VH-VL binders against q8ixk2r445to577. Designs and how they scored, part 37

Target 1, 133 residues: q8ixk2r445to577
Amino acid sequence: FFGMLQNKGLTDYCFDYNPPDENQIVGHQVILYLCHGMGQNQFFEYTSQKEIRYNTHQPEGCIAVEAGMDTLIMHLCEETAPENQKFILQEDGSLFHEQSKKCVQAARKESSDSFVPLLRDCTNSDHQKWFFK

## First folded at step 1 (VH-VL)

Design z1 (framework fv_zigakibart)
Fold by ESMFold2-Fast, scan of step 1:
Structure z1 (fold): chain C 133 residues (1-133), chain A 120 residues (1-120), chain B 107 residues (1-107)
Amino acid sequence: as target 1 above (133 residues)
Amino acid sequence: QVQLVQSGAEVKKPGASVKVSCKASGYTFTSYAMHWVRQAPGQGLEWMGYINAGTGNTKYNEKFKGKATMTSDTSASTAYMELSSLRSDDTAVYYCARDYYGSGRYFDYWGQGTTVTVSS
Amino acid sequence: DIVMTQSPSTLSASVGDRVTITCKASQSISSWVAWYQQKPGKAPKLLISKASSLESGVPSRFSGSGSGTEFTLTISSLQPDDFATYFCQQYNSYPYTFGQGTKLEIK
């Protein structure tokens, strides 16, 4: 799958990545932003290695979760995907991060009034259901 | 500079429909949601819903579902709000308003308002 | 729906006064409140967002505070241009709701 990665519960919000520094595309948090349909910052690819790839900038980035964190951040893609970069997009729409055994949920970020995807215990909430459009 | 310019005043009979326009300039139209807010004479502000100008996706206040229809024309940078089956209590000033940075929350710029009068 | 209640509904004041307008939410909304100024025949104008963040171009005499269920808008030294109606808005949850408005008039 590829395209805009949208949330079922937080309708019309998409995964969005806009690094503040063009010289350093990695290490920043992925946010949720109103879907704009223009690709670019909101265009992601779900790969057979269970990666969520960002290819608007060079080099390509892969979404990851660092140990002890609940936020999704951009890392450089590896030739073989490491476990912290693997998300299982399940049939019910949940994005399961197997290494942490948690699900990606749309939520507000405590430090800002932005919406962000973050790891939470898995539930049947529509805020944990995702799809490509 | 950001500017939202709305269509002129309308006088309609009960049962008719009305379509209000909001032409945007000074920013990338498709990067923001456009909200609609009404204000009845001597009353407060009431949120009706929004349209995502980039995708055409809409979100309505439950009170206006089936009553209001929001659309947009990206080539004209114009948002529209149509009210059907007008009643006297639809008499109000209708505003379009841009959400802040596409977050769908508060409104940083407003149109000048369109007065809709439903005469009996 | 979250109900936003403003007090007072009407406030009379003189140029140079410090005035305070209060907004109460029927349930906790964290800091997700915006304040707008509306003059007769004009559209509302954003003054403050996130309870206390002053919008660019808004005079520093305007300030906002509060969290949870009680919020205030303060004008520290009232100017003639400030006589208007003020509205609070919550954006914690849908549908977005506004207070009924506070009309600030000349004493």
Scores: ipSAE 0.104, ipTM 0.728, lowest interface PAE 5.3, mean pLDDT 89
Fold by OpenDDE, second read of step 2:
Structure z1 (fold): chain C 133 residues (1-133), chain A 120 residues (1-120), chain B 107 residues (1-107)
Amino acid sequence: as target 1 above (133 residues)
Amino acid sequence: QVQLVQSGAEVKKPGASVKVSCKASGYTFTSYAMHWVRQAPGQGLEWMGYINAGTGNTKYNEKFKGKATMTSDTSASTAYMELSSLRSDDTAVYYCARDYYGSGRYFDYWGQGTTVTVSS
Amino acid sequence: DIVMTQSPSTLSASVGDRVTITCKASQSISSWVAWYQQKPGKAPKLLISKASSLESGVPSRFSGSGSGTEFTLTISSLQPDDFATYFCQQYNSYPYTFGQGTKLEIK
């Protein structure tokens, strides 16, 4: 699966990553923004290693969850996907993070008009449903 | 250093077609989208659409569907825009413009513009 | 389409003056507004993004503000290099649209 990773509940919002330097693409938070499909910042790939890969830049980045955090941060991909980079995109659209045992949910960023994907307890909310487009 | 260099001025008759090129350098061409914006003489700016150089996906302003066709050649790091069935009101300066950080939204680098004149 | 109504269309001012250009959106566009400067025979130059974020290399005399439907570009003290045409642009939704422009000329 590849393309825009779009949320079902928060309609027309997609995963978005804007590294401030195209030569240093890791260490920043993945956000949600209106799906536009332009550029490469909304292009992701779900790999056979269960990574959500940002592969429009070299080296490639993979979404990770750092210890104690509920945000999605871009790390470098590794030959073998580390545990904190493994996600399961379920048939029902839920995006499950294996290590934390939580689901990715579209949420409003505190004190902001922006939105971000956050780890939350898994529910049947459409805000936890994702699909590639 | 990011540069967008466009093809030279064109003079066309009504009904003809014209293809404007925009050669990009100084950055990874396929990592960004290229937009096209026109400006009629003495008028404002009008967004025409974009092409994602990486995916090939395009998004057109409805106003220009059927009028403008956007393509790209990744091997040449060049974006193209073809205008068909030219009319006098197609006379304008046409700009290519790069998306900021390749994420869309607004335009950080612009070509120098290509003047297209349509006259009988 | 979202209409960006820019005012004034023409503005005459002197060096050292404080000037404000306004852009009103036909509907709420959050803070998804950019401002450009264009000089005759040249391509537009990006000045401000996200309504108030000053682009690198742009003099601090330029500032942007606003949210929702009303946005402003302010030049605190006009310099000779600032006489040009200015455009606002929304990128809240497609199609992206520009204001009609404000020509800032010498009084």
Scores: ipSAE 0.010, ipTM 0.622, lowest interface PAE 9.7, mean pLDDT 91

Design z10 (framework fv_zigakibart)
Fold by ESMFold2-Fast, scan of step 1:
Structure z10 (fold): chain C 133 residues (1-133), chain A 122 residues (1-122), chain B 107 residues (1-107)
Amino acid sequence: as target 1 above (133 residues)
Amino acid sequence: QVQLVQSGAEVKKPGASVKVSCKASGYTFTSYAMHWVRQAPGQGLEWMGYINAGTGNTKYNEKFKGKATMTSDTSASTAYMELSSLRSDDTAVYYCARGPYYDILTGKFDYWGQGTTVTVSS
Amino acid sequence: DIVMTQSPSTLSASVGDRVTITCKASQSISSWVAWYQQKPGKAPKLLISKASSLESGVPSRFSGSGSGTEFTLTISSLQPDDFATYFCQQYNSYPYTFGQGTKLEIK
């Protein structure tokens, strides 16, 4: 699957990655932003290794969650996907992070109008349901 | 059907503390946040904070940090709000109200307790 | 903190009237506003969420609109049961804040 990864509950918002420096694509947080339908910084690929890959810039990035953290950070992709980069897109639309046993949820940043995907305990909430468009 | 039933009216002296309870029924207690909102006589509504009933995590309005303490008892499906060092300007009706936690992106309060009147007087 | 300002503070109207109450936010809150009705001695009751979503069981004469910084609650044909105080509330950012209230009274 590939395309814009959109939230079912927060219906106008998509995964978005806009690194401030094109020569440093890693280390920054993935955000949610209004879906624009044009791909680019909202274009992701879900791979057979269960990666969420960002290949708009070179080298290619893969979304990861560091141990003990709940934020989604861009890392460099590896030949064999490490456990912190594996997400299972389930039939119900949930995006399950294998290493933490948690689900990706659309969330509002504290005291902010900004939105981000975060790891949370899995629920049947539409804010934890994702689909490629 | 969802119900939130609060403890009865309290009259306290300045410097005392008061603990208000809010007993929930008709839904899964641990799936929602319990918010606390106060209303001073003739005044508007003021949000105090919430407790995530499932985790015990709290978020306070900065104005109430160190003044209010929110707790919950999942086995009793009851939320509590304690005010310390009471002053006359703490005289108000205190409401509990059900809402989603911060990270669900909805802060609407769909069910409210009946209110607990706290009067602080010498 | 985001300041919510309602106008008017008091509104006198007759049964059958169309009434509107405005709520302005000191900064953009997208559509994250709720409207509540409060009758004397009672807890507030949620009427509308996300600016325009009518809550289940609320009469269709109530409607909400707006986005950004200006929001409106409309009652299309006022009923005797509607005389109450109305509050807007933003839930875009912590701390959640309410307007000062609009008292709707019999003309």
Scores: ipSAE 0.007, ipTM 0.556, lowest interface PAE 8.9, mean pLDDT 86

Design z11 (framework fv_zigakibart)
Fold by ESMFold2-Fast, scan of step 1:
Structure z11 (fold): chain C 133 residues (1-133), chain A 121 residues (1-121), chain B 107 residues (1-107)
Amino acid sequence: as target 1 above (133 residues)
Amino acid sequence: QVQLVQSGAEVKKPGASVKVSCKASGYTFTSYAMHWVRQAPGQGLEWMGYINAGTGNTKYNEKFKGKATMTSDTSASTAYMELSSLRSDDTAVYYCARAQWELHPRYFDYWGQGTTVTVSS
Amino acid sequence: DIVMTQSPSTLSASVGDRVTITCKASQSISSWVAWYQQKPGKAPKLLISKASSLESGVPSRFSGSGSGTEFTLTISSLQPDDFATYFCQQYNSYPYTFGQGTKLEIK
């Protein structure tokens, strides 16, 4: 699957990655932003290795969660996907992070108007349901 | 499974302070806000405020500012609510309740069993 | 503060009855209403969120509806286990506020 990864509950928002420096593509947090339908910074690929890849900039990035953390950070993709980069997109739209046993949820940054995807305990909430557009 | 376990009943004299604890288990403590709600005998529910367990940030109902202090201990997955300068009208059952904080004010999906605080002279 | 007013304050009904409890907000709160059930000596239990979303594990005889300023909780066929006090809560604005409660009693 590939395209814009949209949230079912937060209906106008998509995964978005826009690093501030073209020379430092990795290490920054993935955000949620208004879906614009143009691909670019909102274009992601879900691979057979259960990776969420970002190919708009080079080198290719893969979304990862560090042990003990809940934020989604862009890391370099590897030939064999490490466990912290594996997400299971389930039939109900849940995006399950295998290593932590948690689900990706649309969340507001506290005291902010901006939104981010975060790992949270899995629930039946629409804010944890994702689909490619 | 999610559980919120509160400390036992307290009997206090007017002017004293009381600190109620709420120990969380079965979920990531820092991903939720812990709210406090009181219920006076035979009366309705009154929201006191919350603490975001991940950041330590608090929001108080204006009525309880300077009266209640909310804190949390991330390593123990425990939230606390302290009432100072107790009066007889603080006699109530005090509940902790969990809510998601990320998408603005939310409902309470799990509640502690309640802690009875009795203030009498 | 947003004031939540429930009606009736007390409701007497028989097993098998359809009962409806109403909750009115002093200002528009969209759909940001939750309903709780409380039995004597127990903590409240969430039944409905976002006005009409049934909480997992809650029997399907419970339903919620409404938007704006008027909300209802309906029990389609009352069971013995349903005799309790019911509270609505708005979570649109701080401070969060609750209705005064509706005590559902056996007739």
Scores: ipSAE 0.000, ipTM 0.525, lowest interface PAE 11.4, mean pLDDT 86

Design z12 (framework fv_zigakibart)
Fold by ESMFold2-Fast, scan of step 1:
Structure z12 (fold): chain C 133 residues (1-133), chain A 122 residues (1-122), chain B 107 residues (1-107)
Amino acid sequence: as target 1 above (133 residues)
Amino acid sequence: QVQLVQSGAEVKKPGASVKVSCKASGYTFTSYAMHWVRQAPGQGLEWMGYINAGTGNTKYNEKFKGKATMTSDTSASTAYMELSSLRSDDTAVYYCARYTYGSGKYYGMDVWGQGTTVTVSS
Amino acid sequence: DIVMTQSPSTLSASVGDRVTITCKASQSISSWVAWYQQKPGKAPKLLISKASSLESGVPSRFSGSGSGTEFTLTISSLQPDDFATYFCQQYNSYPYTFGQGTKLEIK
């Protein structure tokens, strides 16, 4: 699977990664932004190693969640995906992070009308359902 | 060259409607949101809302809900903003602006139309 | 709504001067501020996004800083082309709001 990773509940929003410094693609939070349909900073690939890869830059980035955190951060991809970079895309569209036993949910960023993907308890909400377009 | 070209000035009577166009060129129209901003004579800038050119979905400033209608025509690469039931306090310059998404940037209105002056007078 | 207040409202300066314009938000907006330049009869031009990211093609004498509630636009050495009105804009929450503008004029 590859393309724009769109939310079912927050229907016009896609995974989006636009780092503030073009020379540092790692370490920043993945956000949600209005889907524009053209790939670019919204183009992701779901791999056989259960990674969500950002392929628009070299070296390639992989979405990760650090221990004890609920935010999705861009890290460098590794030859063998570590557990914090593995997400199970289920048949119902849930994106399950097995290390934390939580699901990726579209959520509002604190004190803002900006949205971000966060780890939350799995509830089968449409805000926890994702698909590639 | 990326450019937004707006329709010409309009003079309208109170109660009339006006539809302003904004024609995009030099980029993929459906890849960007189009925002609308107005500026009354001698005043600052006021955000009206935006339309996602790829999906047609809109977000309005509450002040303009029911007053302004934003639409887009993908085949013509043109965005529209219609004002209904015009009043004298709708007299302003209306701008369209592309909302950019680019490497190293967390968005901004990077390309603006030249503006359309709408004058409402009896 | 988030209110953006600029200081000063009018600034008189000479070519070569260092100019500073301040923008204060009524509540925290992180770094979600853009700065625009507007010349008489013309559309606004984006100078800076995300508080400090310089737009491509904008001269390096322009810089932005700040986070939270207080933001600053600086022109390190004023040029004749810089006499204009400057606006800050928050895009942290809807509705997006602009400051009232700072008019930079020849001393």
Scores: ipSAE 0.007, ipTM 0.570, lowest interface PAE 10.9, mean pLDDT 85

Design z13 (framework fv_zigakibart)
Fold by OpenDDE, second read of step 2:
Structure z13 (fold): chain C 133 residues (1-133), chain A 120 residues (1-120), chain B 107 residues (1-107)
Amino acid sequence: as target 1 above (133 residues)
Amino acid sequence: QVQLVQSGAEVKKPGASVKVSCKASGYTFTSYAMHWVRQAPGQGLEWMGYINAGTGNTKYNEKFKGKATMTSDTSASTAYMELSSLRSDDTAVYYCARDHRIPQLNFDYWGQGTTVTVSS
Amino acid sequence: DIVMTQSPSTLSASVGDRVTITCKASQSISSWVAWYQQKPGKAPKLLISKASSLESGVPSRFSGSGSGTEFTLTISSLQPDDFATYFCQQYNSYPYTFGQGTKLEIK
């Protein structure tokens, strides 16, 4: 699966990553932004290693969850996907993070009008449902 | 301040169409979704769907697919809902409501409502 | 569709009373519940979101609780301005659905 990763509940919002430096693509938070399909900042790939890759740049980035955090941060992809980079995109659209045992949910960023994907306890909410478009 | 001002009451015959407008002000129109909710006389609220003013994408309640058409004019900061093939049971007050961004979920601002009466 | 069953349909109470309105969902909806107040001839007014988050400007006598399938709106001490119809709403899943409403009237 590849393309824009769109939220079902927060309709028309997609995973978005726009690093300040194209030559240093890791270390920043993945956000949600209106799906626009323009540029490369909304293009992601779900791989057979259960990674969510941001592969519009070299080297490729993979979404990771750092210890104790609930945000999605871009890391470098590795030959073998580390545990904190493994997600299960389930048939029902839920995006499950294996290590934390939590689901990715569209949420409002604190003290902001912007939105971000955050790890939360898994529910059947459409805000935790995702699909590639 | 945020305001949603809807068009005036409508009286229509069965089979006719009606287009209700909702003019938004006090905020960035394209940054929010506009929902439509109806309320039949003495009845509860029924969600019809929404249009994302930023993208133009729509989400309809299946019940109203083919009945309601939602559009928007960003230049006029106005949302529209057209009802076709009107029937007596379409008689209701129709509300536009702005999405509450926590994220998109509920309705923080409402229009005053537009009464649509369908009678032979 | 998720059915929101609201109870009671009508509630008679007096100023100063503590009242509770219940909304039951046909399936788990986490905390994705909003409560609205509607007065005759007026649009609904948002009171509570995410089951328990009080909207700005809403009196503190209003509170919401619950998760999963059962939710409650509580008014700790009724004021004259509180007599109205109240609706719960789920926004866990499309289509969004409302309870049938609770008319709170003066005893």
Scores: ipSAE 0.020, ipTM 0.680, lowest interface PAE 4.7, mean pLDDT 91
Fold by ESMFold2-Fast, scan of step 1:
Structure z13 (fold): chain C 133 residues (1-133), chain A 120 residues (1-120), chain B 107 residues (1-107)
Amino acid sequence: as target 1 above (133 residues)
Amino acid sequence: QVQLVQSGAEVKKPGASVKVSCKASGYTFTSYAMHWVRQAPGQGLEWMGYINAGTGNTKYNEKFKGKATMTSDTSASTAYMELSSLRSDDTAVYYCARDHRIPQLNFDYWGQGTTVTVSS
Amino acid sequence: DIVMTQSPSTLSASVGDRVTITCKASQSISSWVAWYQQKPGKAPKLLISKASSLESGVPSRFSGSGSGTEFTLTISSLQPDDFATYFCQQYNSYPYTFGQGTKLEIK
């Protein structure tokens, strides 16, 4: 799968990665923003290793969750995907983070001026359902 | 200079349709959502929905589904909101408003409003 | 839907007075509240976002506070051009909802 990764509950919002500096393309939080339909900073690839890969800049970035955190951060991709970079896209649209056993949910975080994808206990909420478009 | 300029006042009979326009200038039209907000005479504000000018995708307040249709014309930098099967309780001022980028989804620029009056 | 309730509905005050308007949400909305000013015959104008963030160009006499379910807009020293109706808006969840409005009349 590849394209703009959208939320079923928070309609018309896409995974969005716009690092503040082209010289530092990793280490920042992935946010959700209104889909613009042009690919670019909202274009992601879901790989056979269960990675969510960002190919707009080099080196390629892979979404990860650091231990004890609930936010999705852009890290460097590795030849063999580490456990913190593996997300299982289920048939029901849930995006399950194997290492934490939690699901990615569209939410507002008060410390952020944006909607963001966050790890939460898995529920049947539409805010935890994702699809590529 | 960011401007949103709406079409002029309309007087319609019950059962008719009306299409309100909102012409944007001073920014990249496809980079922002355009929201529509209704205000009945002497009443508060009601959010109707938005159109994503970049994708054409729409999000409606359930109350207005089937009543309002939102569209946009990228080449003209214009958003439209059409009301069908007009009733007297559709009489209101209709506003377009641009989403506030930081923080998101507040309304930083508004059109001047279009008065729609439904009368026999 | 989240219901936003404003109080008072109407307030009359003198120039120089401190005025407070309250907005209550039917469920917790964190800090996702905006305040708008609307003068007669005009479109609303954004004053405050994220409960307390003052918009550029808005006089410093305006301030906002609150979180969760109770929010306030304060004008520290009323001026004649503050005659207007004020609305709170939640943007935590769709559909976005506004309070009923508070009409401020300057004596």
Scores: ipSAE 0.044, ipTM 0.672, lowest interface PAE 5.8, mean pLDDT 87

Design z14 (framework fv_zigakibart)
Fold by ESMFold2-Fast, scan of step 1:
Structure z14 (fold): chain C 133 residues (1-133), chain A 123 residues (1-123), chain B 107 residues (1-107)
Amino acid sequence: as target 1 above (133 residues)
Amino acid sequence: QVQLVQSGAEVKKPGASVKVSCKASGYTFTSYAMHWVRQAPGQGLEWMGYINAGTGNTKYNEKFKGKATMTSDTSASTAYMELSSLRSDDTAVYYCARQSYYYDSSGRPFDYWGQGTTVTVSS
Amino acid sequence: DIVMTQSPSTLSASVGDRVTITCKASQSISSWVAWYQQKPGKAPKLLISKASSLESGVPSRFSGSGSGTEFTLTISSLQPDDFATYFCQQYNSYPYTFGQGTKLEIK
């Protein structure tokens, strides 16, 4: 799978990664923003190692969740994906984070943007359903 | 140079419909959302909604659901906003304004605006 | 809906004056505030985005500050071209909302 990773419930929003300095690609939060259909900062790849990979810049970034946190952060990809970078994309569109046993949900976050993906307890909500476009 | 050029003024009777156009030039039309904002005489600005020019998907302010319909024509680089069942309180200047999806999309809402279309609803 | 309240609603000033317009949000909006200038018969023009980022081509006498619920637009030395109505806008949450406007007029 590859493309723009769009939310079923928040229907015009896609995973988006726009670091303030493109030479420092890691350490910033992944956000949700209006889908533009052009790839670029919204282009992600789901790999056989269960990574969500950001390939727009070098070095390549992989989405991770640090211990005790609920925000999705960009980290450097590793040859063998660590557990904090593994997400199971299920047939129903859920993104299940194995290490935390939680699902990625489209949510409002006051301190960084209107909308961000966050880890939440898994539900059958459309806000937790994602698909590549 | 980026330009958004809107259709001319309209005078309509109550109950009629009006369709306002916004023709974009000087940029890639499908890379921007087109928002619609109205301003009643002597009043402030009111956000109506947007259309994603790349996907055709729309989001409306709840106040305008069932009242406004937003569409776009990629081949003509034109966005449209239609108001149905016009009432006197729909008298306003209607603006289109673009919003970027790229690196400035998180920092900049409406960097270019159309000149506005005056819609007058009069019996 | 997030309510944006500007003060003052009308401000009289002279060329060369330092003027400040305040905008308050009914709940925290981080830095997601823009400021627009509107002259009679014209569309609004973006001056400042993300509370403090000056738009290209906008004179350096304009500046913005603030975070959370209180934001300010400052014009350090008022010029004749600056007499206009100014609007703040939050774009933290839908629906996007604007302040009621501040009319800056000649003293």
Scores: ipSAE 0.007, ipTM 0.589, lowest interface PAE 10.5, mean pLDDT 86

